# Designs tried in a protein design chat: VH-VL binders against Diadenylate cyclase (dacZ). Part 30

Target 1, 269 residues: Diadenylate cyclase (dacZ), of Haloferax volcanii (d4gzm5)
Amino acid sequence: MAALSELLGDLVADVDGLFLFTPSSSHYEQFAETDVPTVVIAPENTVEAETFVELPLQFQNVKDRIRFGVEGAMEQSIVEAGDTIACNVGTFGGDPDSLVRVRVEENMRSGIYDLFANSRADPGVIRDVFEVAIELGKKGQKGEPVGALFIVGDAGKVMNKSRPLSYNPFEKSHVYVGDPIVNVMLKEFSRLDGAFVISDSGKIVSAYRYLEPSAEGVDIPKGLGARHMAGGAITRDTNATAIVLSESDGLVRAFKGGKMILEIDPEAY
Key: E = the ipSAE of ESMFold2; O = the ipSAE of OpenDDE; V2 = 0.75 times the mean of E and O plus 0.25 times the DockQ between their complexes.

## First folded at step 13 (VH-VL; framework fv_satralizumab)

Design T64 (from T59 with heavy chain F51Y K65Q; at its last look DockQ between E and O 0.46; V2 from the best seeds 0.00; counts 0 for: pae E 7.7 > 2)
Fold by OpenDDE, look of step 13:
Structure T64 (fold): chain C 269 residues (1-269), chain A 120 residues (1-120), chain B 107 residues (1-107)
Amino acid sequence: as target 1 above (269 residues)
Amino acid sequence: QVQLQESGPGLVKPSETLSLTCAVSGYSISSGYYWSWVRQPPGEGLEWIGYIYRSGSTRYNPSLQGRVTISRDNSKNTLYLQMNSLRAEDTAVYYCARLWGDFEYYFDYWGEGTLVTVSS
Amino acid sequence: DIQMTQSPSSLSASVGDSVTITCQASQDISNYLNWYQQKPGKAPELLIYYASNLETGVPSRFSGSGSGTDFTFTISSLEAEDAATYYCQQYDRLPLTFGQGTKVEIE
C-alpha cells in the first residue's frame, strides 16, 4: 500500500525549483531554504523574498495563475524551458492547499506577462486600470452596462493622435489611477464617449478623447466594435496599452502592438 | 533640494554580490518619480540599470536582468542596488538618480556616484 | 534595444565657435530624446529634454532639435566651461539607452 506521502514525493521529485504563490511570511520562511531555489509569486513581495515574480492580476483559474507566474519566471531567466517546478498554490483561497508539478515549456510564453511587465506604462498602472475595467464590467453604472476605453502609456503620442470630444474634466489635475476616489471618478466618467488617456505613471491625462489612428491593417477579431478598433489601432501606432470594456458582451480586452493580447470575463474574475 | 548620495564597498571580488545604498534627501521616494541606477565604466558611456517606481514596481535593463535587484526602504528614504555574480566588466561608477517619468523620462537629479571596482 | 549613435565622438573648437553634435536613433523615437552634459569626475546634468526643451537654469546657447531618428544638439557660442562630454538619451521604449558620448574640447 502506497503511503500518501509517496504521492507528494512524486510531485516534488527532481524539481528544479519551488514556486510559492502568495505565501504568508511564516510559510515562506519555512520553505525559503529548500534544496531547490524558491520563487515567490505574489501581488507584492511582502515576505521579502530573494526571488520574486509580480502577479498583477488575481487569476481565479489556478492554471492561469501558474502559467502567468511561470512565464514571468521565464522572462526573468529564473527558469527555462525544460525545467520542472513545484508550484504551491491556494486553489480555494487562503492558505496553500495545492501542489502542482509543472514542466516549463516554451509555449507558456503567452504574451500576457509581457503585457504587464514590458509595457511602457508601469505594470502596476496596467493592473490598476484592469481592476477599474473589471469592476466596471461587474457592476456597470447605475445598474446599466457600460463600455470604456483606456489608453495607458505613451500618453504624449496618444494625445497627438487624438482630439478632444469635449472638455477634459481632468485638465490641470494630478490624479492617478489606483486611488479609490479617482477610480470612482473614472467609473462615473465611463458613461461618456471617447477614450481615457493615462500616462505611464498612472496619471489621468484626459477623458473624452477621440482616437484618430488609421484602422487599416489592424488585426482585431471580427465582431468587435469601434472601441476595440480604436484601441487596436492606437496601440499599433504607439507604445501604449489599450484596455477595452465592451458594453455589448461585458468582456475586458487588452491590446498591445495592434493585437489583442488578453480577454477577461469580469464575472469570472 | 533633492540630494542623492551613493555608498558602497568600493572593491568587490569576482562572483561576489554588490550591494549599494543611495540615501535620498529633500524628497520622499514614495511620493513620486522613478528612482534609478545608472552606471558608467571608466572612460565609457552610460548604462541604465533599472528603476523602482513609487509603487515599488521595478524595471531592469534586460542586459542585467536576473542579476540585479533594486529595492527601497521608505522609512529610511533609501534606495538599494544589489547585483550578483560580479564580473570585471561590472567595474564602473554607479549613480543613483531621480528619473522624471510620465511623459518624459529624463534624469534630473544625480548622486555623485560611487566607484565599484571588481578585482580579485 | 534602441541604439543611439552620436557624431562626432570628439571635437575641438575655440571659444565663440558654434558646435553641433548629432544623434541618430536606430528607429523612430519621435521626440523622446534628452541631452546631458558631463564634466570630468561629475555626474551628468540634464540640458535638453523632449528633443528641444531647455532645462531650467541652462544657458540659452544650448539648444536641441530633431525628431524621428535624427537629432541635433547645438552650442551656439562655445564657452570655456562647456568642455565636457555630451550624451543623448532616448526614452521611446525601455531600456533607456544613451549615445556613446561626444567629447568637446576647447582649444
Scores: ipSAE 0.775, ipTM 0.905, lowest interface PAE 0.7, mean pLDDT 93
Fold by ESMFold2, look of step 13:
Structure T64 (fold): chain C 269 residues (1-269), chain A 120 residues (1-120), chain B 107 residues (1-107)
Amino acid sequence: as target 1 above (269 residues)
Amino acid sequence: QVQLQESGPGLVKPSETLSLTCAVSGYSISSGYYWSWVRQPPGEGLEWIGYIYRSGSTRYNPSLQGRVTISRDNSKNTLYLQMNSLRAEDTAVYYCARLWGDFEYYFDYWGEGTLVTVSS
Amino acid sequence: DIQMTQSPSSLSASVGDSVTITCQASQDISNYLNWYQQKPGKAPELLIYYASNLETGVPSRFSGSGSGTDFTFTISSLEAEDAATYYCQQYDRLPLTFGQGTKVEIE
């Protein structure tokens, strides 16, 4: 019977590259001696691949994982427009079990990679805020739907371009997003108006901030509410990322440079 | 007190790979947020090499042309720098440092530095 | 990359003198600037962050000012222990960059 690597090699022999999404070491080793250039896309480079693209967020939508991997490979000049690649992905954990062929085209750049990799805040901080927003979107606070506005990174400029709506409960604290107890605190305070300001390293700088920039010249899709407009405007005027949970449709959206870059359905997670 | 101690070869040849170790004592590196490498050519200024964040994600100075890998071993409380394709201009004192990043970014703990000379 | 230019490259002064060092950024960095002291044979130490904030335990004779592209560091009354090289460092964007240094000597 044919080895898995021989079957996959024959099926993808005509591609310019093979993308392995979160492979085990044994799975990666099966392809180490192939003539096909191999790229690993994973949260960490545990297999010590020579060509690697970091996944800062575990996208449950396979299409988003592939788009992130392709954009990351394009940004790092691992592939270019016109290349054909095979993406080996898993759907529910374990070694990759599916193949998707992708023709790389210039119009595939959505900014999703830049949202994490070319941001002032650490990619892990952005991931941690997304995870809080997603959980809040799925469950709400005490079972009730809520909205939230998180401004991540460039906190000095963001604080300068905002004013307090209320007392800042974090003024004397030194707490960071990603800590489970802090994430509970963030969910508790999300029932109240205003923005959270989070530093590049994930420190909770403030809650209840009114963002002063106007939406003039911000490219925001029609029908989005005040939180989205404020988030879009502040990211135009600073190097921050805005992560917005909508109370009305339950979607999580991210803005960078005054543009909406990513939209996530928490129910898919 | 928190102490950082660099170690590695003092003399290396061009085209080889440099491997440096930073042993951290008095503080768990998994409790910190950013750990960085900085170098200083003899008699010259400081150059940031890159950092590793507590999640494991890394950022590097693009001037190093992708020759650098920063990693860690939390169980050994140790940071690593690997730099390949060494050149004479890579001769410098190499520091490991903690990059404090709660509101502002600054280097608050530094190792004593280790001189690396690149020559035949 | 943001280039940081310090002036002067070196200076000599007596104990009790006031000394001033300037740092100019190639682009607007708001207040995202730090100052470090590096004594001979030692690693740098933080003195000032966010252009003007003294780090805990730093003597009040050290001060910083400025914003945008032009920054100033002042030692109001020089002491013998202040013989060192001083560096500015920006953190508005990556890569983090340092000035070339200003060597301060005691006469």
Scores: ipSAE 0.027, ipTM 0.565, lowest interface PAE 7.7, mean pLDDT 84
ESMFold2 (binder alone), look of step 13: mean pLDDT 92; pTM 0.937

## First folded at step 14 (VH-VL; framework fv_satralizumab)

Design T65 (from T59 with heavy chain K65R; at its last look DockQ between E and O 0.79; V2 from the best seeds 0.00; counts 0 for: pae E 2.1 > 2)
Fold by OpenDDE, look of step 14:
Structure T65 (fold): chain C 269 residues (1-269), chain A 120 residues (1-120), chain B 107 residues (1-107)
Amino acid sequence: as target 1 above (269 residues)
Amino acid sequence: QVQLQESGPGLVKPSETLSLTCAVSGYSISSGYYWSWVRQPPGEGLEWIGFIYRSGSTRYNPSLRGRVTISRDNSKNTLYLQMNSLRAEDTAVYYCARLWGDFEYYFDYWGEGTLVTVSS
Amino acid sequence: DIQMTQSPSSLSASVGDSVTITCQASQDISNYLNWYQQKPGKAPELLIYYASNLETGVPSRFSGSGSGTDFTFTISSLEAEDAATYYCQQYDRLPLTFGQGTKVEIE
């Protein structure tokens, strides 16, 4: 028992804060009077915590959840690089049942939090589009790799900065991403050139859009193709998020503000 | 025609929690649009509190973040606002409103508002 | 947050006069601006959306113009019923923000 206590002691020794991930009221109350600042990280502040970080998405992966929450805390200047925190997180659902000691690093500020938490677009919509892109990356179409470009949010401006390459199959359809049937349609149409334009609420506004933003000043890594350039450029000139599936390397990338925010390997997802 | 009707306690003590309801008629809140709360202190301007997306996700004004919860009951076609730790400065007329959210974000339908006074 | 500054804060005019209200955004919000009218004791009513589009049922004497940071709301010929407070509202970014309002009084 002494050894276990020591282990626990080591985990919480000299921490700068306690992060409670989606605690119940009873759980929060148990830790509300700790000697270190307590931060609640959850979809909603149901426990009336003094310090709160919003989790706009659900994460199955605990590590990703922690990283996302920590980044949120960094964005709110609750913690900074160099701080050490104890994260109390639920691994198997329910009340937090795990304790993870984390040293906050600057590289934890990836921009992902901003992408989901500060966008005008529904974070769920962004998530849903990612899921479509990831699925396409994994399976391709008819066994062949495909590329795709999704522009999410600020659809009005995006439409004004683009032109149709062909007939818009989604015209007057009022369909939304995330619907299983619609997702199948998106995947089928991904074989065609152009970008998908999706509204803040997830309405598929258009397929086959040719984006016409200026490519000047876009901060895109070298070696990336035309879809990435278009996605980066349009996000520079709009408040939209671009999600790009690369046909060549099979990776999914997100752009916001003209910058690449994240890169995902669908096979590792 | 879309109609919204707010209801609440009228008077709340400091540090207590405010609970408001908004009954919506003439349109199903689950069918589309965003649904929002806006408040207006007496003699002052308008402050957006937050809204709920079609998906059920929410966005809140950062000024109120952490104290506010917006929810809905589709079966009752009712919108809810919960605000914790009320202060005197939270005294305001609270409006529920329908909000466009695809291309434009404008409030096209408003309730009549309900006055909430925070006082000891 | 994007701050919206209206000018003037208040004005008085006669029936038949042309009234102009300005709204300035702290940053470029493109055309993502709405105008509302609020009468005493009433909820705001949408008049103009997307900077210049007249809401259905709104009289043509109301108009909006502008883009970027500077916007204008105009009542071409003021009527007695137009006594109200007018607000601009941006939706380029969250949070949604309103101007402080312009009170229009009829002489």
Scores: ipSAE 0.861, ipTM 0.936, lowest interface PAE 0.6, mean pLDDT 94
Fold by ESMFold2, look of step 14:
Structure T65 (fold): chain C 269 residues (1-269), chain A 120 residues (1-120), chain B 107 residues (1-107)
Amino acid sequence: as target 1 above (269 residues)
Amino acid sequence: QVQLQESGPGLVKPSETLSLTCAVSGYSISSGYYWSWVRQPPGEGLEWIGFIYRSGSTRYNPSLRGRVTISRDNSKNTLYLQMNSLRAEDTAVYYCARLWGDFEYYFDYWGEGTLVTVSS
Amino acid sequence: DIQMTQSPSSLSASVGDSVTITCQASQDISNYLNWYQQKPGKAPELLIYYASNLETGVPSRFSGSGSGTDFTFTISSLEAEDAATYYCQQYDRLPLTFGQGTKVEIE
């Protein structure tokens, strides 16, 4: 009768690391002094793990939790492409009770973890805007493909570095992304010109903002249109995140610090 | 008027866990603002510990990440700080503060502070 | 992280004097800078936000200016009640960081 840590170690003897998702202290302690490289992935490091990856949000879906945890670990250089990791996860709020073996691949550096990490904006706001863009990419507006440009966070600076194209319908509205009715409004207005500006807390500050396109000092793939260039440029000059839906290829792209950090097919998300 | 009051132990030992409570009155902690902890070692400057967004998500100073947890109980209108693995350099006055967080990030209401001494 | 450096570390001045404190950021923070006053035994109090905007109820003798990396805080006519330590704080990026403080004493 082997201890839990010995039995689990036997099951995953060939892995390069063990990821424990939101473990209790007692669960973590069973592995803390073993030869198995052990990483705790959780919203907070309550178990005082030596190696810790922060989940930026509470994720209910196991796949999303694993995806974000693995990418976070890659970005912290805890694992690299080619590594095999055992992910120990749970569903019902107790200790992890399931194992998922994952081969780390370079294409797992999608940039989706960075959308939520390191930004001043509330990560829930970024998620809410990203989900609107994904839904638009899947469904379009009234069945037609659409483009959209969402600038999230650092809204004061973004407003100062932009100009209105027309009257701002949100000027006094005090409405926030994540509200289902507000999300409907964002989708309806997406076929119109300009950018949405959304604050760190999710307030819709403006629609119809002109952002000057610029390629200077911006790490953006060539061939992308003015909307992508404007999004890249504004994130170079502010702490905002740009989320761009392309009408032509239907992809959702995100920019941070003047760099494209994500390119996702909405159907693959 | 919005008022904040910290409470907790004044003396704790190294390696123990600090637990602080911030009672908020005159405003709901589940509304409009973010809620933060800031500390100040005696005779020294201010260090931001972290805050909790309106949504309940948290952010922490990277220098303290992995050792701190900020939480709230909306029904008690109370903010909490947990800090693990205490060290002598964690000796400080601990403030809770309300943070206007959106376009600007500034602390507009502060508690009176509570001194926590970490020593054997 | 953005390091905030204040100068001077302390000063003494007489009632009626004009005093000036500077704050330098290690990187460009635009106008995302606040100033706080902290009296002995008290929590800090906000005086100025967005580099130059006076908070409601703050006397007009307090002012702030600057942008980018170099910021200035001025008390135009020092009063006895202004004896305190003053802190700048940036909010361009997380973590939020404060200057080391400037102690202002009345002669």
Scores: ipSAE 0.508, ipTM 0.767, lowest interface PAE 2.1, mean pLDDT 85
ESMFold2 (binder alone), look of step 14: mean pLDDT 91; pTM 0.931

Design T66 (from T59 with heavy chain R54Y; at its last look DockQ between E and O 0.24; V2 from the best seeds 0.00; counts 0 for: pae E 7.9 > 2)
Fold by ESMFold2, look of step 14:
Structure T66 (fold): chain C 269 residues (1-269), chain A 120 residues (1-120), chain B 107 residues (1-107)
Amino acid sequence: as target 1 above (269 residues)
Amino acid sequence: QVQLQESGPGLVKPSETLSLTCAVSGYSISSGYYWSWVRQPPGEGLEWIGFIYYSGSTRYNPSLKGRVTISRDNSKNTLYLQMNSLRAEDTAVYYCARLWGDFEYYFDYWGEGTLVTVSS
Amino acid sequence: DIQMTQSPSSLSASVGDSVTITCQASQDISNYLNWYQQKPGKAPELLIYYASNLETGVPSRFSGSGSGTDFTFTISSLEAEDAATYYCQQYDRLPLTFGQGTKVEIE
């Protein structure tokens, strides 16, 4: 009987592509000479694959890993809506041991991959801040709608391009996003004006920052308020990611490079 | 006070794998910052190898393409470096270091360094 | 990758002299540049961050200036203890890169 990798190639020959999730070098090489278009999805391109999609975060849930990898491939134009792909993924932490056929759909373009890809900040920090914004959007503060502006990464440049609105309650503290008590503090202080500035490593550098860059030339949807304009502008002028919660419509938006990359309803997330 | 201490073999053979450890005391490596490896060939300059984020994600110098892995054990407060396919030019003092990233980005705590010689 | 080029590779000067080291980046890095001092057998130590900010406890004879691609590091009145190798390091983009170093010797 032919090698398992050879049989896998035969079994999936009628798909538009084969996605290998975090393969070992030996596992990848078994498919390197097949006729099936092969894509490696992994944290690093250690196998030097011809076609590669970075996973900036790892998910324990197989379904989420597949969804995230497929979205990354769509954003890089490796696949399009309507394509059928075979996803070879590990369920127990080793070489890929499962095969899932997936039909690529346009609604898989959510912007979540772009939120984390090529970020200056630790992707886990961005995720933790995003989750705080989602929780605020769902629950508000004491049941009331609230807005919030979080600037994540490139904190030195962001601090230089901003000024304080009031005393920074985090000035002498060494607290990091992801700590449940810190997340409560972020929610309490989001009621007040200004931006939070969070470092690449997740330290809360400041609250109550007024972001100075002008929003001129930022591609921002009409009708969005000052927090969105400030978030868009600062990400044009720095390597930071902005995560914005709107008080008026309850949506969470993200900006990178002066462009809105994500807009989602917390209730639907 | 934060202290970092490297340990590992002093002499290794070409084509083999290097494994180094960095014991950290005075700060939890899972609490924040970036935890990095930097090397310096004797009489030469410094080269950043890579770091591991607070979240456990890693970034590496592309010049060491596919040869390095940085990992950690949070329960032992220890960083690890593995480097495959060793060559003579990998002879260097290897440092572990903390990269401070609150406001400005610089290496604020360094280990004492450990010399690794790759002999032909 | 951003290449950091230091000049000179080495210099010798007398106690009391003013010495200047330059560092040139291959691309604009704003002010995202640090300077380190390394004595023989020791790890580097930070002297200056963000191009011009003196680290706490560093003597005022050390200074840095510049932005964009051209940076300078100055020791205004050299002391014997300043014999060391000095490195610039950019942190605007990954990979983090260092200059090749400038060895300062006392005549």
Scores: ipSAE 0.025, ipTM 0.569, lowest interface PAE 7.9, mean pLDDT 84
Fold by OpenDDE, look of step 14:
Structure T66 (fold): chain C 269 residues (1-269), chain A 120 residues (1-120), chain B 107 residues (1-107)
Amino acid sequence: as target 1 above (269 residues)
Amino acid sequence: QVQLQESGPGLVKPSETLSLTCAVSGYSISSGYYWSWVRQPPGEGLEWIGFIYYSGSTRYNPSLKGRVTISRDNSKNTLYLQMNSLRAEDTAVYYCARLWGDFEYYFDYWGEGTLVTVSS
Amino acid sequence: DIQMTQSPSSLSASVGDSVTITCQASQDISNYLNWYQQKPGKAPELLIYYASNLETGVPSRFSGSGSGTDFTFTISSLEAEDAATYYCQQYDRLPLTFGQGTKVEIE
């Protein structure tokens, strides 16, 4: 018992804060009187916490969840690089059942939090488009690797900064990403040139869009192709998010503000 | 015609929780548009509080620091606002409004508003 | 947040006068700006959306122009019923923000 207590003590020793991930009211109340600042990280502040960080997405991976929450806290200046926090997180669902000691690092500020939490677009829509891209990356189309470019949000401006390469199969349709049938359609059309334009709410506005932003000033890593350049450029000139699946390396990348924000390996996802 | 009607307690004590309802008629809140809350302190300007997407996801004004929850009941065609830890500065007329959303974001229909006074 | 600054804060004019209100955004918001009219004791009413589009049913004496950071709202010929406070509102980014308002009084 003593050894276990010591272990627990070591985990929480000299922490600068306690992060509770999606706690119940009872759980929050239990820890509300701690000597360190308590931060609640959850989809909603249902426990009426004094300090709250929104978690707009559900993460299956606990590490990703923690990183996302910590980044959110950093964005709100709740914590900074160098701080040490104790994260109470649920690993198997329900109330938090795990305690993770985390030293906050500057590299935890990846931009992912902003991508989902501060976009005008529905975070769920961005998520859904990622899922489509990831699935497409894993399976390809008819067994062949494909590339795809999705522009999510600020659809009006995106449309104004693009032109059609062909007829828009979605012009008279009111279909939304995330719908299983629609997702199949998106995958089928992924073989076609151009970008998909998706509205803030997830409406497929157009396929076959040729993006016409200036490539000047786009900050993309060397070696990335035309889709990445287009995605980066359009996000520089709009408030949209670009999600790019690379045909060549099979990776999914996101751009916002003209910068690459994240890179995902569909096989590792 | 779309109509929105706010209702609330009128008077709330400091540190208490505000609960408002917005009854919507003439349009199903589940059929489209964003639905939003906006408040206006007496003699002051307008402050956007938040809105709810089609998906049920919500966006809030960061100025409210996580004190706000917007929800809806589709079966009742009603919008809800919950605001915790009220302060005197939260005294305002609270409006529910239909927000076009997705492409243009303009408020085309408003309720008459309900005055909420935060006082001891 | 994007700050919206209106000018003037208040003005007085006579019936028949042309009235101009300006709204300045703290950053480029393209044409993602709306104008509202609010009469005393009433909710705001949409007049102009997307910088220059007149809402259905709104009199043609109301107009909006501008793009980027500078916007203008104009009443070409003021009527007595136009006594109200006018607000600009941006939706380029969240949070949605309003100008502080311009009170228009009729002499």
Scores: ipSAE 0.845, ipTM 0.924, lowest interface PAE 0.7, mean pLDDT 94
ESMFold2 (binder alone), look of step 14: mean pLDDT 92; pTM 0.929

